# VHH binders against TRIO and F-actin-binding protein (TRIOBP): the designs that were tried, part 13

Target 1, 110 residues: TRIO and F-actin-binding protein (TRIOBP), of Homo sapiens (Human) (q9h2d6r1778to1887)
Amino acid sequence: LNFKKGWMSILDEPGEPPSPSLTTTSTSQWKKHWFVLTDSSLKYYRDSTAEEADELDGEIDLRSCTDVTEYAVQRNYGFQIHTKDAVYTLSAMTSGIRRNWIEALRKTVR
Short names: E, the ipSAE of ESMFold2; O, the ipSAE of OpenDDE; V2, 0.75 times the mean of E and O plus 0.25 times the DockQ between their complexes.

## First folded at step 13 (VHH; framework vhh_gefurulimab)

Design p2 (at its last look DockQ between E and O 0.59; V2 from the best seeds 0.00; counts 0 for: pae E 7.9 > 2)
Fold by ESMFold2, look of step 13:
Structure p2 (fold): chain B 110 residues (1-110), chain A 121 residues (1-121)
Amino acid sequence: as target 1 above (110 residues)
Amino acid sequence: EVQLVESGGGLVKPGGSLRLSCAASGFTFSSYAAAWFRQAPGKEREFVSAITSGGSTTYADSVKGRFTISRDNAKNSLYLQMNSLRAEDTAVYYCARDTRGSPYLEYYDYWGQGTLVTVSS
């Protein structure tokens, strides 16, 4: 589906876009959110009730997204969304959920 | 704090039966759907069964006719009666909550730590 919803966690301090010579990982606190994929952005909310009331916790502009790729995090199924301004690190409960989210996000940015 | 605590796992022979329980606390259990999922070693976590707040039930095809989900709202508890167990039912079983009782695990916001069920000769 072009529009996808579900629970994932995001690191609460987005990392700086990586350089070719350096990689960093954030060990900051993971925050659980209700994620909603639209045709141009990935929005996230406290829960589905907050979604119905349009009470955003945050939004990732996918129009500036340059890459969506798996990313090693300890014992989670992590991936990153790279945008021109920031890198967002997310985690999914299972590898299948991660795969499905990456596929949906890649369709949206293509 | 929302908590879901599974119990009742153990070792059982093929063809045997086992009853799992999930104790819910920290939320109005009767207002939520609840479900069982399971994860075998090296496999993806998969849907087993769900029961809505109104008592409607759904089952994965692999367990239909052998497993029975139920709830007792007065005791804030969810149950899974597992009969005619097979080796392929060996997994960690998880209790989870959702508003709709979806078969899709990404719709569940709170999970228990799981209880191990081993079906072996």
Scores: ipSAE 0.015, ipTM 0.412, lowest interface PAE 7.9, mean pLDDT 82
Fold by OpenDDE, look of step 13:
Structure p2 (fold): chain B 110 residues (1-110), chain A 121 residues (1-121)
Amino acid sequence: as target 1 above (110 residues)
Amino acid sequence: EVQLVESGGGLVKPGGSLRLSCAASGFTFSSYAAAWFRQAPGKEREFVSAITSGGSTTYADSVKGRFTISRDNAKNSLYLQMNSLRAEDTAVYYCARDTRGSPYLEYYDYWGQGTLVTVSS
């Protein structure tokens, strides 16, 4: 079973436990992670090696996902995952990558 | 701090040659796969060439036989020798780092700012 994988960044927000990850000097609130989309969750790791070692940094439960939308951000190409618990802000390197992720994630909208 | 800095871009006539360089800092380039990408105005960024940590190389069909990717471990640098340049090669060229090696953009974690290559008569 091949899941969609790739690098993106997630915006750290107050009240959410911070995840140690690669950051850029320009935006300290953005955390770069290796993301893995499963049938029920979006998992993210420090890198692909961490994935192989099952060292999870975080997970978004998509079973409660209500919407996935483009979202204007300062850094690259942003979008948001809306769940019943919270809204998660992510960014992709290109508009094409963002589009692909949004399309993949929208398939999990309940 | 991880950083990639491209150089060597410029204006060249069709049939000409350029050699792009990518200087890496904050990490050992030879420990990672690396690649060149390019982005023309109004188009999506596309894969050009990659080299694994082991030295295996891959090329996009559009540049096979014309471009050569290489690395200099002593200089912690990546290179792209571009021969027989065409107008359609005009683009901003980016170097990028990947721990795996792939033609897919989303697998690369660090990118340079790019260097412009213009091929025009």
Scores: ipSAE 0.303, ipTM 0.690, lowest interface PAE 1.4, mean pLDDT 90
ESMFold2 (binder alone), look of step 13: mean pLDDT 87; pTM 0.882

Design p3 (from p1 with G101Y; at its last look DockQ between E and O 0.21; V2 from the best seeds 0.00; counts 0 for: pae E 15.1 > 2, placed apart)
Fold by OpenDDE, look of step 13:
Structure p3 (fold): chain B 110 residues (1-110), chain A 123 residues (1-123)
Amino acid sequence: as target 1 above (110 residues)
Amino acid sequence: EVQLVESGGGLVKPGGSLRLSCAASGFTFSSYAAAWFRQAPGKEREFVSAITSGGSTTYADSVKGRFTISRDNAKNSLYLQMNSLRAEDTAVYYCARDTRYSGSPYLEYYDYWGQGTLVTVSS
């Protein structure tokens, strides 16, 4: 399988299941990670080297994903992954990148 | 602190030439793949050229035969020689680092970017 990969940022909010890395982007709440989409989850790492070393920073279980939507954020292009457990807010550098990720993630929605 | 700083942009007539520079600090450019991208007004940022750590180069079809990417390891710098410039080459040009070391044409594979330098090709 050829998984979709790339850099994005995830919003660090209190009560969120995944723990963000120390890498900060535009604000102290946004954390940049290397994301890897599988059939059942969205994994994220410090970088591609961490991926190769299987050093996982966090994972979103997409088996319970109910929706993926665009979401307005202050910087870059935001979107949200809605699961039964939580809503995750992410951002991509361009609108095209956001579109590609949303399309890819929606294919995993059951 | 990783930093990329582009320079060399300016106004040039069609058919003219320009050489862009990208100075890297906080890391060794030669250990990574690097690329030039450009963004014209109202358009998405697009791939221009890349060079791998091994020195392999790739070019967008629109710039093949006209642009040349190179680097100077001693100066920790990346360059883009642009010849036979056209009006459609008008854009802000960015240099970026590819941590996968492949010199990919995809934006999302690059983790650090410069602020860009404007190139305007006009008669």
Scores: ipSAE 0.608, ipTM 0.824, lowest interface PAE 0.7, mean pLDDT 92
Fold by ESMFold2, look of step 13:
Structure p3 (fold): chain B 110 residues (1-110), chain A 123 residues (1-123)
Amino acid sequence: as target 1 above (110 residues)
Amino acid sequence: EVQLVESGGGLVKPGGSLRLSCAASGFTFSSYAAAWFRQAPGKEREFVSAITSGGSTTYADSVKGRFTISRDNAKNSLYLQMNSLRAEDTAVYYCARDTRYSGSPYLEYYDYWGQGTLVTVSS
């Protein structure tokens, strides 16, 4: 099993990223989490201490994942995980971190 | 929105000096550690210097004694004074906000980055 861990940011509600609207200019709800890839899911925690205590902030079920693709975001290096139930938008600090995460996620869903 | 905007890059001769600035907006700058990283062509982004919210500083060994990081919380600004510049200092310099507050040398702990400012050190 190819475990991978690291800091990334995720939009706090699965779905489409925020966009400009008539009543607001933009509200970005990026939340930084400690992400842990397992053989069937991507779990995320407040930090590594929360991981050791198994205090999840959230979990993405990769068994229902249909696609993992780069996605343009305002800052950082974005990508999306598409599942049958939701689309999750994440961002990584560098393009290399994004590439490594996409590769690991794609291997997990095969 | 969180923004970091670098300025002050340019062409300088070896042995020269240059001062970089980073203007922060959209967050309480005084509450965060901040850092400078750099990326030379064909190389990975590397740590240069960090400063905590309390003013404690950290430097990469390659720049220690030549570069000075500072901050002005009233102006929401981060600075890098670069003295005794060498050809190997040629890079794009990035301002970044630390999520750990301690000024980590690990780039994974920085959640917001500027677009960078180019520094070229050449005769």
Scores: ipSAE 0.000, ipTM 0.129, lowest interface PAE 15.1, mean pLDDT 81
ESMFold2 (binder alone), look of step 13: mean pLDDT 87; pTM 0.886

Design p4 (from p1 with Y106W; at its last fold request DockQ between E and O 0.71; V2 from the best seeds 0.00; counts 0 for: pae E 7.2 > 2)
Fold by ESMFold2, look of step 13:
Structure p4 (fold): chain B 110 residues (1-110), chain A 123 residues (1-123)
Amino acid sequence: as target 1 above (110 residues)
Amino acid sequence: EVQLVESGGGLVKPGGSLRLSCAASGFTFSSYAAAWFRQAPGKEREFVSAITSGGSTTYADSVKGRFTISRDNAKNSLYLQMNSLRAEDTAVYYCARDTRGSGSPWLEYYDYWGQGTLVTVSS
């Protein structure tokens, strides 16, 4: 279960200035992306065409990942990827999608 | 803006028939594959049937021969004709859009979903 692809949403776009915490006044929004799990990273793209062209929207370095946990969000099925530098909040459309992604991510990082 | 709205769910006796509809808006429906999934109480959401933009169809083994997926691109609508219904068909049925166009059975390939319509098959 090393390579996995699919649509999810992420709360904060990677490429923002690094911060140890999110500001309460930030206007965070969910952004839908095409996610691709590799051996060492979770990459995401605008869609599968952007994936073929290697036009990244962002990348989460799983080599520094310390934990993957479910996380309550308002509408969908949320979870967080904890890394040494940042915490990424993602959401899936169904609980099954969330479970499958958490399982795949945990196998990749442990 | 992208919206999928299911309708046609209800209570039906075993052996009966029901026709589900999904109204699509906010996108060019004819360019996408679309599918039906279902989720029974306490179970995972599972693939039922898909139809490509070109009209090719795929069915889960459990519904093949009893269910028929169809689309009317002029009306931006997806349909599921459900015949010979059984108690195990009781579930919330969801309409979904596949941007890859292949009609995949994998949940993760669908980027938009409807709210679902309940089908109850009971004596």
Scores: ipSAE 0.143, ipTM 0.579, lowest interface PAE 5.1, mean pLDDT 85
Fold by OpenDDE, fold request of step 22:
Structure p4 (fold): chain B 110 residues (1-110), chain A 123 residues (1-123)
Amino acid sequence: as target 1 above (110 residues)
Amino acid sequence: EVQLVESGGGLVKPGGSLRLSCAASGFTFSSYAAAWFRQAPGKEREFVSAITSGGSTTYADSVKGRFTISRDNAKNSLYLQMNSLRAEDTAVYYCARDTRGSGSPWLEYYDYWGQGTLVTVSS
């Protein structure tokens, strides 16, 4: 079985659930990563080579995921992963890619 | 510091030919897979062709037999030779890098993109 993988960007330091707004923070805080979706987590790496080397940059525990929603951002196509502990804001380069990721992630919502 | 810069776009008549170039800097193309994508007005960006780090090539069905992707390692450049151009080939053409080395028709596998070069096929 192959995991869903791909490039996206994530805002540094997840925080409390924010109100959706088109005036999201500057894109200078966005970090591009190689994302890998497993059954229980969303892992992200510097790139695919880092993945192979198991050099993890971050991980979102999807076992505590409560919702995945679209989120308006200034650049590209944003969405948020809501967990019991934090909200993570991500962005995909196309609306289609965002849709696919949201769909995949929502399957992990329990 | 990684950059991809496309060039060679322009206006051509149906049946004509055009050669696009993609100049890479900040990295060595031969160590990666690379691809051409295109985006027509009001449409999603779609796969055109890819070349693996090993030199294997793939093509979208719509361009197979008409387009040829190639790489010049000495010039650190990617090319797309487009022959028998059609009106439906009109689009902004982008080159992109796949760090996996295997290439893919899926956009999300590419981390760097050029600014694009416009190709207009019109009578």
Scores: ipSAE 0.842, ipTM 0.919, lowest interface PAE 0.5, mean pLDDT 93
ESMFold2 (binder alone), look of step 13: mean pLDDT 87; pTM 0.884
OpenDDE, look of step 13: ipSAE 0.768; ipTM 0.879
ESMFold2, look of step 18: ipSAE 0.015; ipTM 0.473
ESMFold2 (binder alone), look of step 18: mean pLDDT 87; pTM 0.880
OpenDDE, look of step 18: ipSAE 0.717; ipTM 0.857
ESMFold2, fold request of step 22: ipSAE 0.005, 0.011, 0.013; ipTM 0.299, 0.356, 0.454
ESMFold2 (binder alone), fold request of step 22: mean pLDDT 87, 87, 87; pTM 0.886, 0.887, 0.884
OpenDDE, fold request of step 22: ipSAE 0.823, 0.812; ipTM 0.910, 0.903

Design p5 (from p1 with D111Q; at its last look DockQ between E and O 0.51; V2 from the best seeds 0.00; counts 0 for: pae E 13.4 > 2)
Fold by OpenDDE, look of step 13:
Structure p5 (fold): chain B 110 residues (1-110), chain A 123 residues (1-123)
Amino acid sequence: as target 1 above (110 residues)
Amino acid sequence: EVQLVESGGGLVKPGGSLRLSCAASGFTFSSYAAAWFRQAPGKEREFVSAITSGGSTTYADSVKGRFTISRDNAKNSLYLQMNSLRAEDTAVYYCARDTRGSGSPYLEYYQYWGQGTLVTVSS
């Protein structure tokens, strides 16, 4: 089974574990992760090696996802995943990558 | 700390040649797939060429027969030899390291990037 995977950044929220970042001071709140989309969740890891080792940094339960929308951010191309519990803010390197992720995530919306 | 530093960019006339370098530190290039990408003004970053950890190379159709990617393990460096340059080759060129060894043409698979080096092809 082929899952969509790739690097993106997620806006740091209170209680989120710290992760290495290549961003500048202006984007200090953004955390770069390796994301893996499954049928029911969006998982993210330190890198692909961490994925192979099943060392999960976080997970968004998409079973309660109500919407996925573009969202203007200061750097790169942002979008938000809306769930019944929370709103998650992410960003992709290009508009095309953002579009692909939004399309993929919207397919999981119940 | 992983670091990539590009160099070799500059102004060149159409039909000319240029050789870009990417110096790596904090890791060994030969253990990873690496790639060159480029970004022209007003356009998105696009794939140029990749080399796998095994030494297999791939090229974008637009640069096949003109560009050559290579590594120097002794210098821990990545290179892009660019021949028969065209105006449409004008861009900031970036080297990047894939966390994997596959040398994918998709930039979202690359973890580390250099700061870029500008290549301007103009008469």
Scores: ipSAE 0.302, ipTM 0.680, lowest interface PAE 1.4, mean pLDDT 91
Fold by ESMFold2, look of step 13:
Structure p5 (fold): chain B 110 residues (1-110), chain A 123 residues (1-123)
Amino acid sequence: as target 1 above (110 residues)
Amino acid sequence: EVQLVESGGGLVKPGGSLRLSCAASGFTFSSYAAAWFRQAPGKEREFVSAITSGGSTTYADSVKGRFTISRDNAKNSLYLQMNSLRAEDTAVYYCARDTRGSGSPYLEYYQYWGQGTLVTVSS
């Protein structure tokens, strides 16, 4: 029920410089990762080889997750994972993939 | 760098035939399952057919008996022979490689995709 893997993209939020800049590039970027749902977290990796080697790109602690909802994005099929510390924006290639991921994530949170 | 390049799409009349090719490079093609998916305008991408590294084949019900998937591992190529084409077969056809080599019908299991080749079935 709780074990799921697949390719999705996650939005890197723009970083703000600590001081004013003459030129700044504060643009959100989508990065494709291999996502792996576990009992308590959503881990993501460069690819499935990195998963086998346990070389994480990042991790979302689902124990602190408060909500998982669809979210409109410029392209593809977006959704958000709300946690106590942060809001993560992901996108899937199809609405069916999004639906299946939201369902799996909601079951894990519950 | 993994690459998949489809070719062979075009305009055909209903009842006609077309053969699609997919050239694979940047990985050991013979070790992986490969598949064809298709996407009609405004619709979700859907499974067409898969072939495992061992040669076992699977087909979507809508194409079974009309389409034949095959592979030539020596040429790093995947093929789809499409016969008895119908208007509902009109779509962009995508070549894809499964991450596990088992020939999954599930789109989520495919990491690498080609750019697609358009097949239009019209009178």
Scores: ipSAE 0.000, ipTM 0.212, lowest interface PAE 13.4, mean pLDDT 80
ESMFold2 (binder alone), look of step 13: mean pLDDT 87; pTM 0.884

Design p6 (from p1 with L107F; at its last look DockQ between E and O 0.01; V2 from the best seeds 0.00; counts 0 for: pae E 15.2 > 2, placed apart)
Fold by ESMFold2, look of step 13:
Structure p6 (fold): chain B 110 residues (1-110), chain A 123 residues (1-123)
Amino acid sequence: as target 1 above (110 residues)
Amino acid sequence: EVQLVESGGGLVKPGGSLRLSCAASGFTFSSYAAAWFRQAPGKEREFVSAITSGGSTTYADSVKGRFTISRDNAKNSLYLQMNSLRAEDTAVYYCARDTRGSGSPYFEYYDYWGQGTLVTVSS
């Protein structure tokens, strides 16, 4: 099967869903990873060599994903993956890459 | 691939100076505006300075007169000379490429970012 893969960046820690203030104090930093979309999760690795060796940097469980939305971030092409327990903030290198990732991820939303 | 790699961060006393560098690769650096942003612990990332391909510069009010942005297109490099450093300048400093070429202060206009270099200003 042809699973989607590519470079994106993710904030070091997932954020909470937005509040009325929407202003946060955070030490989070963008970290670049090699992302691999499966039918149940979005896994990320240091690079494609780490993927081959199954040396995971992190994983987002898409079985609990409720929404995937564009989101304004410091990197210009941000989006969020909303799950039951957390909100993950990612950014893609171009708006087209972001659109393609959102489209692919939305196919897992129930 | 497009890459931006910052260097030159470190520990410096208040009133001191530091020069940051950003090495660009994988694109025609001389054709793009570029910028420095910073993120202090517990704070949102903020604009520091930008320079257009033509050499026009913009600075955040908090750094005007103390920081100088420059570029060396032959070396594909962006620089930030930081003088009269203060404790509030402590942050991770990021290099970024502007998709619009105007040297925007808004991070939404930047499509590629470096990993950051830490600057600590403390006695």
Scores: ipSAE 0.000, ipTM 0.115, lowest interface PAE 15.2, mean pLDDT 80
Fold by OpenDDE, look of step 13:
Structure p6 (fold): chain B 110 residues (1-110), chain A 123 residues (1-123)
Amino acid sequence: as target 1 above (110 residues)
Amino acid sequence: EVQLVESGGGLVKPGGSLRLSCAASGFTFSSYAAAWFRQAPGKEREFVSAITSGGSTTYADSVKGRFTISRDNAKNSLYLQMNSLRAEDTAVYYCARDTRGSGSPYFEYYDYWGQGTLVTVSS
């Protein structure tokens, strides 16, 4: 099974699903992760080795995804995944990478 | 009356496994985000894992690949499967409710907590 994979960053904000650490601050931060898109979820890891070791940092359930939209961020190329319970803000290094991810994610919208 | 009751704690050896349960009553758990926190002796309460009302999950760095959070809507319950336990996992484990449904690592956003269940990992 060939899933879409790649590096992106996710915005860690209070009140939204983050990639928490033991010393979590109340300020929003961009966290770089290795993302893996399955048919029903977007998983993210520290890196590909962590993926192989099944050391999951977080997982976005896409079964309740309602929309995927471009989103202006301070640096790089942002977009948002809208689900019934939260909005996740991500960013890609290039506009092309963003476009590819948005296209792939929209295919999972039910 | 809203209530959360943890169970399943106990003494285990390093490398062992344990499954914690959290039974909710007085509300429908699936409508909320839920999380596990833990507090070791002499330390502050820390985030372990959360699951949103939509089923999205997050994990603290210290438990990645070892712990799994899940829920059973029919039983109105939350679970924490803990594998490859370490001495540093020793703590009282609490389940808590986040009314926002998004799952937060900040314990101040949780309005109801269980009484906790003790997990001791020792050789």
Scores: ipSAE 0.017, ipTM 0.299, lowest interface PAE 7.6, mean pLDDT 90
ESMFold2 (binder alone), look of step 13: mean pLDDT 87; pTM 0.887

## First folded at step 15 (VHH; framework vhh_gefurulimab)

Design q1 (from p4 with R100K G101P S102G G103S S104P P105E; at its last look DockQ between E and O 0.08; V2 from the best seeds 0.00; counts 0 for: pae E 8.0 > 2, placed apart)
Fold by OpenDDE, look of step 15:
Structure q1 (fold): chain B 110 residues (1-110), chain A 123 residues (1-123)
Amino acid sequence: as target 1 above (110 residues)
Amino acid sequence: EVQLVESGGGLVKPGGSLRLSCAASGFTFSSYAAAWFRQAPGKEREFVSAITSGGSTTYADSVKGRFTISRDNAKNSLYLQMNSLRAEDTAVYYCARDTKPGSPEWLEYYDYWGQGTLVTVSS
């Protein structure tokens, strides 16, 4: 299997591991991670070495994904993954990267 | 903190030359692969050239024979010598650090980018 991988940032609350919610607060901070898209989940790591070592920082269960949408952010190119449990806000360095990720993720929408 | 800062952009006539620089800080550039990308107005950011930590280079077809990528380890810097410039070379040029060498055209594999430097080729 050849999964899509790459660097993005995820919006998270300071001082805590990724804990997505249905709403975005002003106290959230961007955290850069190495993302790996599988058939059923979006995993993210500190870097590719952490991936090889199976040191997972977080995981989004895409089996409950209901939508993937562009989302305006102050820096770079944002989008959101909507699941039954939470909304995850991510950001890509370029519009092309964002588009590629959104396309890949939408294939997992049930 | 890791940082990349491009410089050397400017206005140049067709057929002219320009040398871009990328100064790295917060890490040793020579330990990583690196690349130049460019983004023209209304277009996607595209691969220009890459250099591995071992010094191997690759070039987009559109710039082969005209552009040369190099690095100066002592200055912790990356360079792009651009010769025989064309109007279609007009773009903001970015340097980036590659964390997964072997696939230099994949933007997703670059974890740090500069803010870019504008190159305008016009008569």
Scores: ipSAE 0.731, ipTM 0.867, lowest interface PAE 0.6, mean pLDDT 93
Fold by ESMFold2, look of step 15:
Structure q1 (fold): chain B 110 residues (1-110), chain A 123 residues (1-123)
Amino acid sequence: as target 1 above (110 residues)
Amino acid sequence: EVQLVESGGGLVKPGGSLRLSCAASGFTFSSYAAAWFRQAPGKEREFVSAITSGGSTTYADSVKGRFTISRDNAKNSLYLQMNSLRAEDTAVYYCARDTKPGSPEWLEYYDYWGQGTLVTVSS
């Protein structure tokens, strides 16, 4: 039994409704992670050693996922995972990797 | 469902040989490049060898001349013949499917992985 795994990048912070802020970062940051798809969540780690040790960088609960859609980003091949509470923006190195990830993630949406 | 299942791992003495197998299902295996990676305790997963759908092979420097990758598309199977084994070859070995032409050493291009098979080389 396999789990789908691979390197992708995610924006540091999930997309939120427009909200004024007193502080502004200099730039948005894409962070590269090792992603592991399970039956109910998309987990991500610093690397495969961190996966082996179960030292998560983050986790997206797919049980609350409502949609997975392509999303234009300036570089690479972006897509978004829409959940009840947040929108996560990811990018893949190739359009084929993006397509395969979207197909796999959509199986969790009922 | 795409599946990759490794087998053939075990305990072997230094200088010995093992043959690993990977059974592929749920996709057209003959259309994909495939690879072996390994992960020793406390180390990052590293590239071992890859083979294209057309049969062209690539090897990590540490295994060149000792390991041979091959495939049998009729049996949907990938193989790794490991000869002249050393203690440093001790690792969990993973079979993986390549989704894109490019540098075969890049983990970014592999989207499905097996659960791994343990190879232990010790006296």
Scores: ipSAE 0.013, ipTM 0.318, lowest interface PAE 8.0, mean pLDDT 81
ESMFold2 (binder alone), look of step 15: mean pLDDT 84; pTM 0.855

